# Miniprotein binders against a7ua95r516to809, part 116

Target 1, 294 residues: a7ua95r516to809
Amino acid sequence: ASLSLLSISDLVPDLQFIFFWMSNAIEILYFIQQKSPAYMQTIELMDDKAGSKESLLSATISANEEAMTILEEVIMYTFQQCVYYITKTLYVVLPGLLDCNPFGTEPSSEQCRRAAGVCVCAVCVMPEAVRRVVSVFQTTSDLLQQYQVHSEIQSQMFAYLFFFTNVSLFNQLIDKGPARGWFQRSRVLQIQASVKILLDWAKGAGHNHLAQKFFAKFCSTVTILASPPQQLSQMSWKALCAEHPSLKPVQLHRILTQYQLMAELGPLPIWQPSSEDEAYIYRTVDLLESFENH
Below, E stands for the ipSAE of ESMFold2; O stands for the ipSAE of OpenDDE; V2 stands for 0.75 times the mean of E and O plus 0.25 times the DockQ between their complexes.

## First folded at step 8 (miniprotein)

Design fg2 (at its last look DockQ between E and O 0.47; V2 from the best seeds 0.54)
Fold by OpenDDE base, look of step 8:
Structure fg2 (fold): chain B 294 residues (1-294), chain A 83 residues (1-83)
Amino acid sequence: as target 1 above (294 residues)
Amino acid sequence: DPKEVVEELLREAERLLEEARKALEEGDFERAILLAEQAVWLILRAMYEAEKYGTDPEVREKLYEIEEKADQILERAEEELKK
């Protein structure tokens, strides 16, 4: 099937299988870790009738270590497979997020209308492009809960998915943004609103801290681009660096340069990089984010 | 008229924020958050519409004022829910 036709729903059967084994492996590993000390103590308290106690203890330790090692490998493998499939689905749906207009439709859900009259909640006004992205995350959450996957593994999964999403969106915006007009303030406001809907979902799903952390770079980029020229032109390079610490100097410089071009601003001395950062703004290799740094 | 749309959105946002403030005073923090979040959405839409059709400085200033009020309500309500 072409990557373009891959939906998260199509992957659910395979993901269910993987999550099942991942959850079981975690549970068994936890069981061994909890019961092994008590079992060893029981062996130690046994009468050494035949000098076999030491050999039994050694054999039991070795068997437990081997079992734990195998289980850890299964957990890592299944985790990687889940991430692989889910990120493929994200890769397909994420480009739509940058092109969508969340303000174009007045969707109202009946439930929200009853509570507040005209409901303008993020769920009711969620554009299809955002809904597709949220659906990937929601399906992932539902599967993790269904199989009672340990909370730490859930957090790691979402951390990676948010990381991947941030890198993907950031790189697309920086690379393709100028050509696609995504640096125009009106388009930036659409992107900002779309990302807000996603972040509000993440907040509602209990992943607020992770979302804020891993989307920081993309959010900073969008915030700068959404800023009025009158406000942004008053901010120094140092102030912008301090306010947006997630951005590398080369990234900030690129964003400001493109902003300047878009807003038809002349060169602003206040945006000149510091002498310390001047060497770094030309490191084009650091401009785009890498997927390998996670 | 695009300007009328922006003005209508701002009026509705202000209405929601006043209701959110009342909810906050009544100790209904969840309702305050919900109402404030709805107001924020209207502000974002108003910003978009204002940008598309040209933003009057007075309208821009009003947008920022309302945004700040929304953020204050959200912050207060979220702090109270953590207690």
Scores: ipSAE 0.444, ipTM 0.777, lowest interface PAE 1.1, mean pLDDT 88
Fold by ESMFold2, look of step 8:
Structure fg2 (fold): chain B 294 residues (1-294), chain A 83 residues (1-83)
Amino acid sequence: as target 1 above (294 residues)
Amino acid sequence: DPKEVVEELLREAERLLEEARKALEEGDFERAILLAEQAVWLILRAMYEAEKYGTDPEVREKLYEIEEKADQILERAEEELKK
C-alpha cells in the first residue's frame, strides 16, 4: 500500500516554492494598498473639465480592485497548500507524542549522587517523538522568516497548525486512549510533560497566546486527568464546566468516566451533569473534533 | 531508593520556589518565571515518580501544595510583565 510517510525535510523544496509565491503576493498586495490612495488623490485633484478625470478614476478603481482580488486568492491558495503539506507531516508524527516517556531514565547519576548526596537530575529529556513535532514547527518558523512572510500571515499559519495539533491529539486520546492505556495516571503525567515541552517551544517562539488559545481542549483534558482524586471529587459538574469551557458535555463526561475508572473510585458516578447537559452527554456525534475550522 | 528521590525533588522544588518568590519581590519578573518553571518540572517528575513507586501521603499532598504555589508565582509574574 502507498506510504504517506513524509519528513519535513523532504517537503522543504516544495514549501520554499510555495512560500516564495505567497510572500511575493503579500508584498504586491501591500504595495497596492499603501500606494493606491495617493494615486487616487492625485487624480481627484486634476482638472476634470474634459471629463477624463472621472473616467481615469473609475478605471483605476476597477483595476485596483481586480488586482487585489486576484492577489488575495493567490495568498489564500498558497496558504492552504502550505498548511496541507505541513499538516500531512504533523499527522504522521503527532501520535508518537502520546506514547513517549519524557522522564526517560530515573534520576540517578554517580556524579550527581557524589556531588550532592542524592542528586536531583529532574530536567525532562526531549523524547524523539516530541523532537519530531518540534522540528516541524521550527522548520515552518524558519521558512516563514527566511521568506519574510508578513507577521499576520505567520500568526495565522501557527494558529492553524496548533489547531490541527490539538484536534489530532484530542481525537486520538479520546478514541484510542482506553485501548492504549493512555488514561493511566503515570501515562497522563508523561503526556502532560510532553505537551509542556511543546508549549515551552511555542512560548519561546513568540506564539504563546496562540498556543494557549488553540491547545485549550487538549490541555484541559490533560489537566483534569492529572488532577488529584481528592480535589477533583470535590468539584461539581458545573464547576468543571466553568473551569474547562473548551470541553463539550459529551467530552467532559467521557474524560470523567475514564478518570473515575483509573482512580478506582467505584462504579457510581461522582459527577452529576446538570439537567441541561444530561441530554448532551451521550451525543456521540460531538465526541470527536472536526479538522474543519468553522 | 524511590521515596528518597521524591522527597529530594520536593526539597529542590521548594528551594527554587523560595528563590522565585524573592525574585518576584525584587521586581525581577523574568527570573521569577524561569525559577518557577524549573520548579514545575521538578514537581512534575516528583509526581510521576510518586505515582509509579509510591510515597508518603503527606509528601504527595505537599507536592500538590507547592504546585499551587508555583502557579501563583507564575500568574503574578506574568501579570506584572504585561503591565
Scores: ipSAE 0.676, ipTM 0.892, lowest interface PAE 1.0, mean pLDDT 83
ESMFold2 (binder alone), look of step 8: mean pLDDT 80; pTM 0.763

Design fg3 (at its last look DockQ between E and O 0.52; V2 from the best seeds 0.58)
Fold by ESMFold2, look of step 8:
Structure fg3 (fold): chain B 294 residues (1-294), chain A 83 residues (1-83)
Amino acid sequence: as target 1 above (294 residues)
Amino acid sequence: DPKEVVEELLREAERLLEEARKALEEGDFERAILLAEQAVWLILRAMYEAEKYGTDPEVREKLYEIQFKADQILERAEEELKK
C-alpha cells in the first residue's frame, strides 16, 4: 500500500528559509516600533533652523510608515507561505486519523492484560496515522522556537493549523462517513481516542486554549456521536444547540440523523428542530465548512 | 474473555479516580490530573472493548458515569492549577 507522498520532514529546508526571513522582518519591525519614538523625540529637541527640523520630522514619519507597511506585508506573505506548505502536509495526513485504530490490532484481551500488568498509561499507543499529524505540529513548534518567532505569531500559526485540521476532519467525516462506516459506534470511539492524542499534544505544548476554540466543531461532532443513546435521546434540540454552539443547524441535523440510524432508534425523528432552525436543516450549502473562513 | 477485560479496566479506572479525588481534596492538583488522565484512557479503552465485544448494560452505564466523574476531577484540578 502506498503512503503519503508529502511529509513535513521534506519541507523543513523550505520552512527554515521562510521562518528565517519572517523572523528577520518581525525583528526589524520591532526595532522601528521601539526605537523610532526616541529618535522622533530627539528631532523635536533640535534647534529649528531654516525649517530643517520640520522637514526632517516629516521625512522620518513618512519613512517609518513606509518601512512598517513593507515589513507587515513581508510578515504576512511569509506567514501565508508557511501555512501553505504546512497545510499541504496536513491535508495529506489528516484523513488517516479517521481510519486508524489507536487501540491496536492485537486481540483486545491480550493488550488489556498487558496494560493491567504494566503501566496503565500504555493502554493506547500512537498509531502511525496519528504520529504523522503530531509530527507536523511538533516540527512546526520546533521551528518556531528555533527561530525565536514572537509568541503572538506562534499562536496565530497554530490557530490556523487547528482551524485547518478541524475543517478537514469535519468535512471528511460528514462527506465520506456514511460510505466509509465512520458513524459506527466502535469507529467513533477509535476516532475519539485519536483526537484525544492530538488534544493532549496541544495541551502539553501550551496551545490548549487554541485547540479548545478551533477544534470545537469536530470535537462536538465526536462527543455527540459517542454519547449513550438513552442520554442523547432525552436531550432536546435546543439543549443540543446550547451545548454545541459550533454546529450549524444543517450540521447538527445530519449528525443526529446518522446517530439515530447507527443506534437503531427507529425511523421516526427523535429531535424536533426549533422553529427558527427548521428552515435551515436542509441547507446543503452550509453543510461543509470552508477553508476560507479563517 | 472480552467481558472480563472490560470489568477489569473499569475496576482499575475506579481505583485511579478514587486516588485522584483524594489528591484533589489534599490540594495536589498535578497528581489529581495525572491519575484522572490515566483513568480516562482506561475508560476510553473499556468503552471501545464494550462496544466491540459487548458487556452488561449495568457495566456500560457505569463506564459513562465514571467518565463524567473523571471529567469533573480534571476540570476542577485544572482550574485550581491555572491560578
Scores: ipSAE 0.685, ipTM 0.896, lowest interface PAE 1.0, mean pLDDT 83
Fold by ESMFold2-Fast, scan of step 10:
Structure fg3 (fold): chain B 294 residues (1-294), chain A 83 residues (1-83)
Amino acid sequence: as target 1 above (294 residues)
Amino acid sequence: DPKEVVEELLREAERLLEEARKALEEGDFERAILLAEQAVWLILRAMYEAEKYGTDPEVREKLYEIQFKADQILERAEEELKK
């Protein structure tokens, strides 16, 4: 049964093979791009007494272009295969992040300080559900390091993985949240803490900029849901749009509606959309995010 | 006592933020970020405890004040590291 839900560890041998091919193709492409101009200059400096120089130049240009095209196709294919298998694994483990309680387990006694009998340790014990997600990212990082993949490709891979994670978490929360009770304030705070653990991992791994960029939508959603009623009630629709530019009008409207439904304190203001946004707050086609938009 | 849990977490968060401020003034921006991030974790725990078991409005206001202070220290330290 465990094998029917392939873990990232089960995929490592196959991923190692794909990363190996990808890394080698990238290195060969880089070498050709860096060395071919100098080689072409060498050919141009040759004496063309037999009329062969133009043929040699033409043949060399054609061969280089063909080789670069093939290498780019290999890089694209291997990159897509890695992303496919890694994101397939992420998709299975990500819902667990929304259901776990990161406050449920105290750190080890050796690292935990107590004040008046209360554990005040600022060291988080990573929940198993969060650990499963982090394990996918850590294994990816380890494979990129093992095969010395160029830093720009590493950045592209984590950009896409964070993009995928953000879209998956946002869609799960918006679509399934009401039925799962995920909009309850205590559950939102658990989600916020779980996301912090994930973002802290990304920062430690050197991907803080990518994480901040690609998690903006989900982070905005959780931030609004975790806001105190007094603070949120003082913000206009325009102010909320300015503070959370990653959210579409229909998404912001849905989030605020859920906030009002879960709030147990007094009457909350009705956030009036701007005239510009009024036409868009009910566009259901724009509610969920696509995994395919560039 | 759930109220004591929230108050102790806040007290420790305040202590960490004061150490973070001192690190910031000493030019140790990495240490300031580390300490402030630790404080943020304790603040999140305190907010969760306050929501789950209830708390006084005054304590809830203090939670948001301390969160704002942590955000300011992180913002300043991160900006200095960019330089």
Scores: ipSAE 0.608, ipTM 0.851, lowest interface PAE 1.6, mean pLDDT 83
Fold by OpenDDE base, look of step 8:
Structure fg3 (fold): chain B 294 residues (1-294), chain A 83 residues (1-83)
Amino acid sequence: as target 1 above (294 residues)
Amino acid sequence: DPKEVVEELLREAERLLEEARKALEEGDFERAILLAEQAVWLILRAMYEAEKYGTDPEVREKLYEIQFKADQILERAEEELKK
């Protein structure tokens, strides 16, 4: 009940506080790392008055190491807290992405109408369900930029968020897809288009490589399901494995089985797993992705 | 008519892809990408409409053909922008 009301906007004040401390801790850590060698060198160049130099050097080294350790803990803790809050928000909005129809609304953008008389450019009218997901990522991006968080930490944040999103969407599709009718070709095309809007946003935000990497499994699943029967029925198990290396054999087998049921295809010998993969297709424990594998 | 919608989307997508091809030949890779991406959206919608309401198998085949053309233009243009 309470989770359904949580919006990213409601978390902004708390996230601002966490990002502030994370950014400051990173900055201080970087400062210590850069200035410590010069400071130690300065101590080393001082006149050794009564053995105080070695004691001062040792004390300075120890203090810097302790400070750096504490700062690293603060950075790690604040990072984890940010991820925790943001992923909770994603968890709430992501199911809507699988149910939305991105083709239901006519695009109103003048730029798109000028380019194409019937512009269906998703940029013009982002479906509300997609907008909610994008809003989480955009708010995260804006906060990271506002507090000038180091680029590496930004990349790690988005990597994890994309990972989480992929796992969540993939697991939902595999687990609930048959019952929800998400394996129907028309529904798959809606999902494909919705994910494309998200990926286009990620490309525009400078996260194209990360998005392509971390969404690979979900995208592969959707691509297979969106394939016409005439095309997919000509692809061997080995060819499908090669084209979709992000999918485990058990996952690919499940997807193909569900596709077969949906398309009312008889058993296809060409989709039979290789002798090498035959043992792996029965590993149902590997069917769903784990959130802990990051 | 859903069929008319699919045909209209297809015609417009083909128009955009031809413009994208010209832009690619002219060395305007950014414009080629923009036009091809717009065409992809029209193709995806056309595929959805075709699947939802049913359409001629020939129209479906044409949609896959133009999708492949769009992907080729995008790939070529993106490769040239990385140079």
Scores: ipSAE 0.526, ipTM 0.817, lowest interface PAE 0.9, mean pLDDT 88
ESMFold2 (binder alone), look of step 8: mean pLDDT 81; pTM 0.761

Design fg4 (at its last look DockQ between E and O 0.48; V2 from the best seeds 0.52)
Fold by ESMFold2, look of step 8:
Structure fg4 (fold): chain B 294 residues (1-294), chain A 83 residues (1-83)
Amino acid sequence: as target 1 above (294 residues)
Amino acid sequence: DPKEVVEELLREAERLLEEARKALEEGDFERAILLAEQAVWLILRAMYEAEKYGTDPEVREKLYEIMFKADQILERAEEELKK
C-alpha cells in the first residue's frame, strides 16, 4: 500500500516461520539418521515370542525411510522458500550499491589526513545502499543462528545468496553501466570499495571462501576496470583470460570495449581474441548471467 | 592540497605494509592481515583521490604496485593461518 519496496525487516515474521519448520525438519532428520540404528538393535534383541520381531523390524525400516523422505522434501521446499524471500529483497537493494560513494562527501583531505595512522573506518564510510545489503546478509545470519540451523545448510544458503548477488551486480553493470557512468575509473573505485565492505562482512561471518568463489566474476570485472591504462594495455588477451578465468570471452570482450571507450583508447592489437575465442565474443546470449545457473 | 593527500596516504600505506611484512616473517599472521587490510583501505582512498584530483605518474604507478604487494601479503598470511 504506502510502501512500494519490500525491506528485509518486513519479511522477518514470514522468514521466522519458515526457518522454524526447516530447522525442526533438519533436527528430526539427523535424529533418525543417528539414533535409528540403536533402536533397530534394541528390536533385534527382543524375544520373538509370537514371530512379531520380523514384522516390527520391517515396519520400523519402512517408517524410517518414509520419514526421511518427507523430511528431506520439507527441508528442500523451506530452503527454496527462504531463498525466494531473501533474494526478492536483495534484488531491490543491490542496484544502489553501484550508485553510492563509500568515500563520503566531506572534503577528502581532512578525512584522509586524520586517517593516516588511524583506524580504517575513518577512510571509508558505509553508504546507506551498502548498509541495506549488509542488513539482508546480517539478518539472514542472525535468523540462521536463532533457529540453530545446521552449519552445512547455512553455507548452502550463503552460497546461493552470494551467487545471486554476483549475477545481479554483474548483469546490471554490463547492462546499465554505460548509461549510468559506472565505467568511469573513479566510479569503478567507488564500486570496488563498496564490494570490499561486503567481502569484509563475509569474512567476518565465516563465509570468506564462499564469497571468494561466488563473487569471482563481478570482482574480476571490477579489477579489470580499475586497472590503470598503462598497465592494462600491456596485458594480452591470453594473459587476461588466464588471470580472469571466471569471465567468458563475450564478457571479457565487452569489458575491454567499455574500458577502451572510457580510457579513450583505440583498439589494441594485444587484446585481439585468440582464433579459438573469436567465435565466442559475439555470442550475446552468453553475455549476461542466468539466475538459474546455481 | 589533494596531491599531498595522495602522497601522505601512500607513505602511510607503505609503512603499514612494511610492518605487515615483518609480522608475516615472524609468524604473527593475524597481525599481518590486520596491517595489510588497513593499508588496502588507504591505497583505495589514495587511488580514488588520484583519479579525482590527479597525481604524479610515478605515484600512480606506485599505488598499483603497493596494492599488489598488499594482496600478496594477505594471501600468504591467510594461507598460513589455515595450517
Scores: ipSAE 0.672, ipTM 0.890, lowest interface PAE 1.0, mean pLDDT 83
Fold by OpenDDE base, look of step 8:
Structure fg4 (fold): chain B 294 residues (1-294), chain A 83 residues (1-83)
Amino acid sequence: as target 1 above (294 residues)
Amino acid sequence: DPKEVVEELLREAERLLEEARKALEEGDFERAILLAEQAVWLILRAMYEAEKYGTDPEVREKLYEIMFKADQILERAEEELKK
């Protein structure tokens, strides 16, 4: 099947199977970890009939260690498989987010009708492109809850998915943005609004901190691009570096250069990189984010 | 008229921010956040319309001003909810 036809709903049966095994393996691992000390203590308190106590203890320790090792491998494998399938679906739907117009004429919800009939709020019908992305995350959340996966594993999964999403969106914006007109102010505002919907979802789902952390680079990029020329032209390179610490010097320089071209500002001395950063702004290898850094 | 749409959105956003400010003063921080978030959406839409069709620079400056006010209300309300 072409990657373009893969929906998260099509993967649910396979994901359910994987989540089932992952959850069970975690539960068994925790059971062994919690009960093993008490069991060993019980063996230690047994009468040493015929020297069998040390042999039994050694055998029990060895069996528990082997079982724990196998369970950890199963957990790791199942986690990786889940991430693999979910990221494939994200890869398909994420490009649509950058082209989305969230300010389109979609019917306002009844709650939004209390505001003048032109209200586009978070309660309004979510744009289809944004809905597709949110659906991937929501389905993931629902499956994790359904199978009662440990909270730490849930957090790790969302951390990775947000990381992947940020890298994907950032790289697309930097690489294709100029050619697609995504650096135009009106288009940037559309992107900003679309990302806000996603972040609001993450906040509502209890993942606000993770979302803020892992989307920082993309959000910083969009914030800079959405800034008025009058405001941004007053900010020094040093101030921008301090305000957007998630951006590498080469990335910030690229963004500012493209902004300058788009806004027809000409060269701004105030955006001149510091002598310390001057060597780094030419490291084009660091311009795009890598998926391997997680 | 795109200009009329921007002006309408701005008026509604200002209304919501005033209600949010009152809620903040009353100690209803959850309501303040909700109202301010709604205002932010209207402001973002107004900014988009202003940039797409061209709007008076004064209107653009006003939109930035009210966005800043919205952010301040959100920040204050969120800080109070963490206490």
Scores: ipSAE 0.392, ipTM 0.735, lowest interface PAE 1.3, mean pLDDT 87
ESMFold2 (binder alone), look of step 8: mean pLDDT 81; pTM 0.773

Design fg5 (at its last look DockQ between E and O 0.47; V2 from the best seeds 0.52)
Fold by ESMFold2, look of step 8:
Structure fg5 (fold): chain B 294 residues (1-294), chain A 83 residues (1-83)
Amino acid sequence: as target 1 above (294 residues)
Amino acid sequence: DPKEVVEELLREAERLLEEARKALEEGDFERAILLAEQAVWLILRAMYEAEKYGTDPEVREKLYEIYFKADQILERAEEELKK
């Protein structure tokens, strides 16, 4: 029972209630904003009987402002509650993305050899770990559409979910990667494929721009780690910073350090930080990302 | 044979990318995207197999180059489709 609230399916009833109120508050707020000018004009055209017109205008303005304030607070609170519950679920399922294998081992290789040519459907399968993350995103999307939540709010919701996903994956990779072996070449390639499944989902769901923006740090990290030594060793520190602006100097330095260990490379002079960045590569307080920086 | 699998995947990915490039030039952006996405998945699998079984560094470098080309075709086709 205590674990039943960790699954997105277990949260659906609570999310339905929250989305219902959020959607209704948005619709009422929109109605007030679109109808209020016309109603105020109606009052302006009324006969002024012993000052009742001025009192009605003042009371209407005050009531309108109070109603809009309350509705905005409901929208903000319900949005925050949705994000809170959904990200609790994401937090539980995201680590598995770093440990799964979207390529399998022998069935896909055997099917490729046997099928008289290469078939795309034989090159990957969606691992259960990836499916769990996709399920959270898809369930969220389905609920937002079911309750006809305004498209701007839907975009803001996914912007935050992608931001949260990026921070969680990046922090875990940096923090746990050495002990878990996640910097091994074959492992990085598996992670790259798993993230592509998520990016493909986001693209198909109409959120490609948001995914490109908010996954940038994690994707840059994986791109660097997946690069072959022959190519990466030709790129200077300055070129890497320019190609990967989402990475802070301390983050890029740590990623390159892990790359050197994985590839069994000694220090490369071309990767020495610029004079401007040299003071910042040891700022360990800047290494991990905050969940509050969106 | 892992080397044969990597070479087959690479060959098919190159074929798909040439078709994608031609589709892009002809303005068939949806077909270009479909073909380039298929190539990307073949390349990702080939990169994984090549790394797992320790194939020649030149093959791994070529896979990276082709991955980059596929990504460029996707970006161009998707930008054109937005218009």
Scores: ipSAE 0.693, ipTM 0.897, lowest interface PAE 0.9, mean pLDDT 83
Fold by OpenDDE base, look of step 8:
Structure fg5 (fold): chain B 294 residues (1-294), chain A 83 residues (1-83)
Amino acid sequence: as target 1 above (294 residues)
Amino acid sequence: DPKEVVEELLREAERLLEEARKALEEGDFERAILLAEQAVWLILRAMYEAEKYGTDPEVREKLYEIYFKADQILERAEEELKK
């Protein structure tokens, strides 16, 4: 009940605090790392008055190591807290992405209106369900930029968020898809279009490579399900494995089985797993993705 | 009429693909990508409408053909921008 009310906007004050400390800790850590060698060299060049040089050097090294260790812990902790809060908001909004119809919105842009009102380009009004997901990512991006968080940490943050999103969407689609009718071709096309809007946003935000990498499994699933029966029925198991390397054999087998049911196809011999994969298609433990692998 | 919508989307997608092809030939790869991406959106919508309401199998086949052509233009243009 209480989770349904949590918006990313409600978390902004808490996230601001965490990002502030994360950014500062990173900045101080880099400062120490850059200045420590020069400082040690300066101590080494000092005249050895009364044996105090070695003790000062040792004390400085120890103090710097301790400081760096503490700062690294702060960075890790703050990073984890950010991820925790942001993923909670994603968890709430992501189911809406699978149920939305991206083709139901009228184009808002003048350019789209010229296309006889039938344009569904990304410049048109983003569907509300997609907008909610994009808003989480955009807010995260804006906060990371506002606090000038190091680019590597930004990349790691988005990598994890995309990973989480992919796992969540994939698991929901595999687990609930048959019951929700998400394996119907028309519904798959809606999902494909919705994900395309999200990927286009990621491309525009400079995260294209990360998005392509971490959404690969979900995108592969949707691509297979969106494929026409005439094309997919000509692809062998081996060809599908090669085309969709992000899918485990058990996952691909599940997808094809559900596709077969949806398309009312009889058993296709060409979709039979290879002798090498036959043992793996029954590993139901590997069917759903784990959130722990990141 | 859903059929009319599909036909309209198909015509517009074909127009955009032809423009994208010209842009690709002219070496304007950014424009080619933009035009091809727009065509893909129209095709996806047309496919959705076709599946939801039922359309002529020939129209569906045409949509898949156009989609494949759009994807080829995108791939070629993106490869050229990486050079």
Scores: ipSAE 0.390, ipTM 0.731, lowest interface PAE 1.3, mean pLDDT 86
ESMFold2 (binder alone), look of step 8: mean pLDDT 81; pTM 0.773

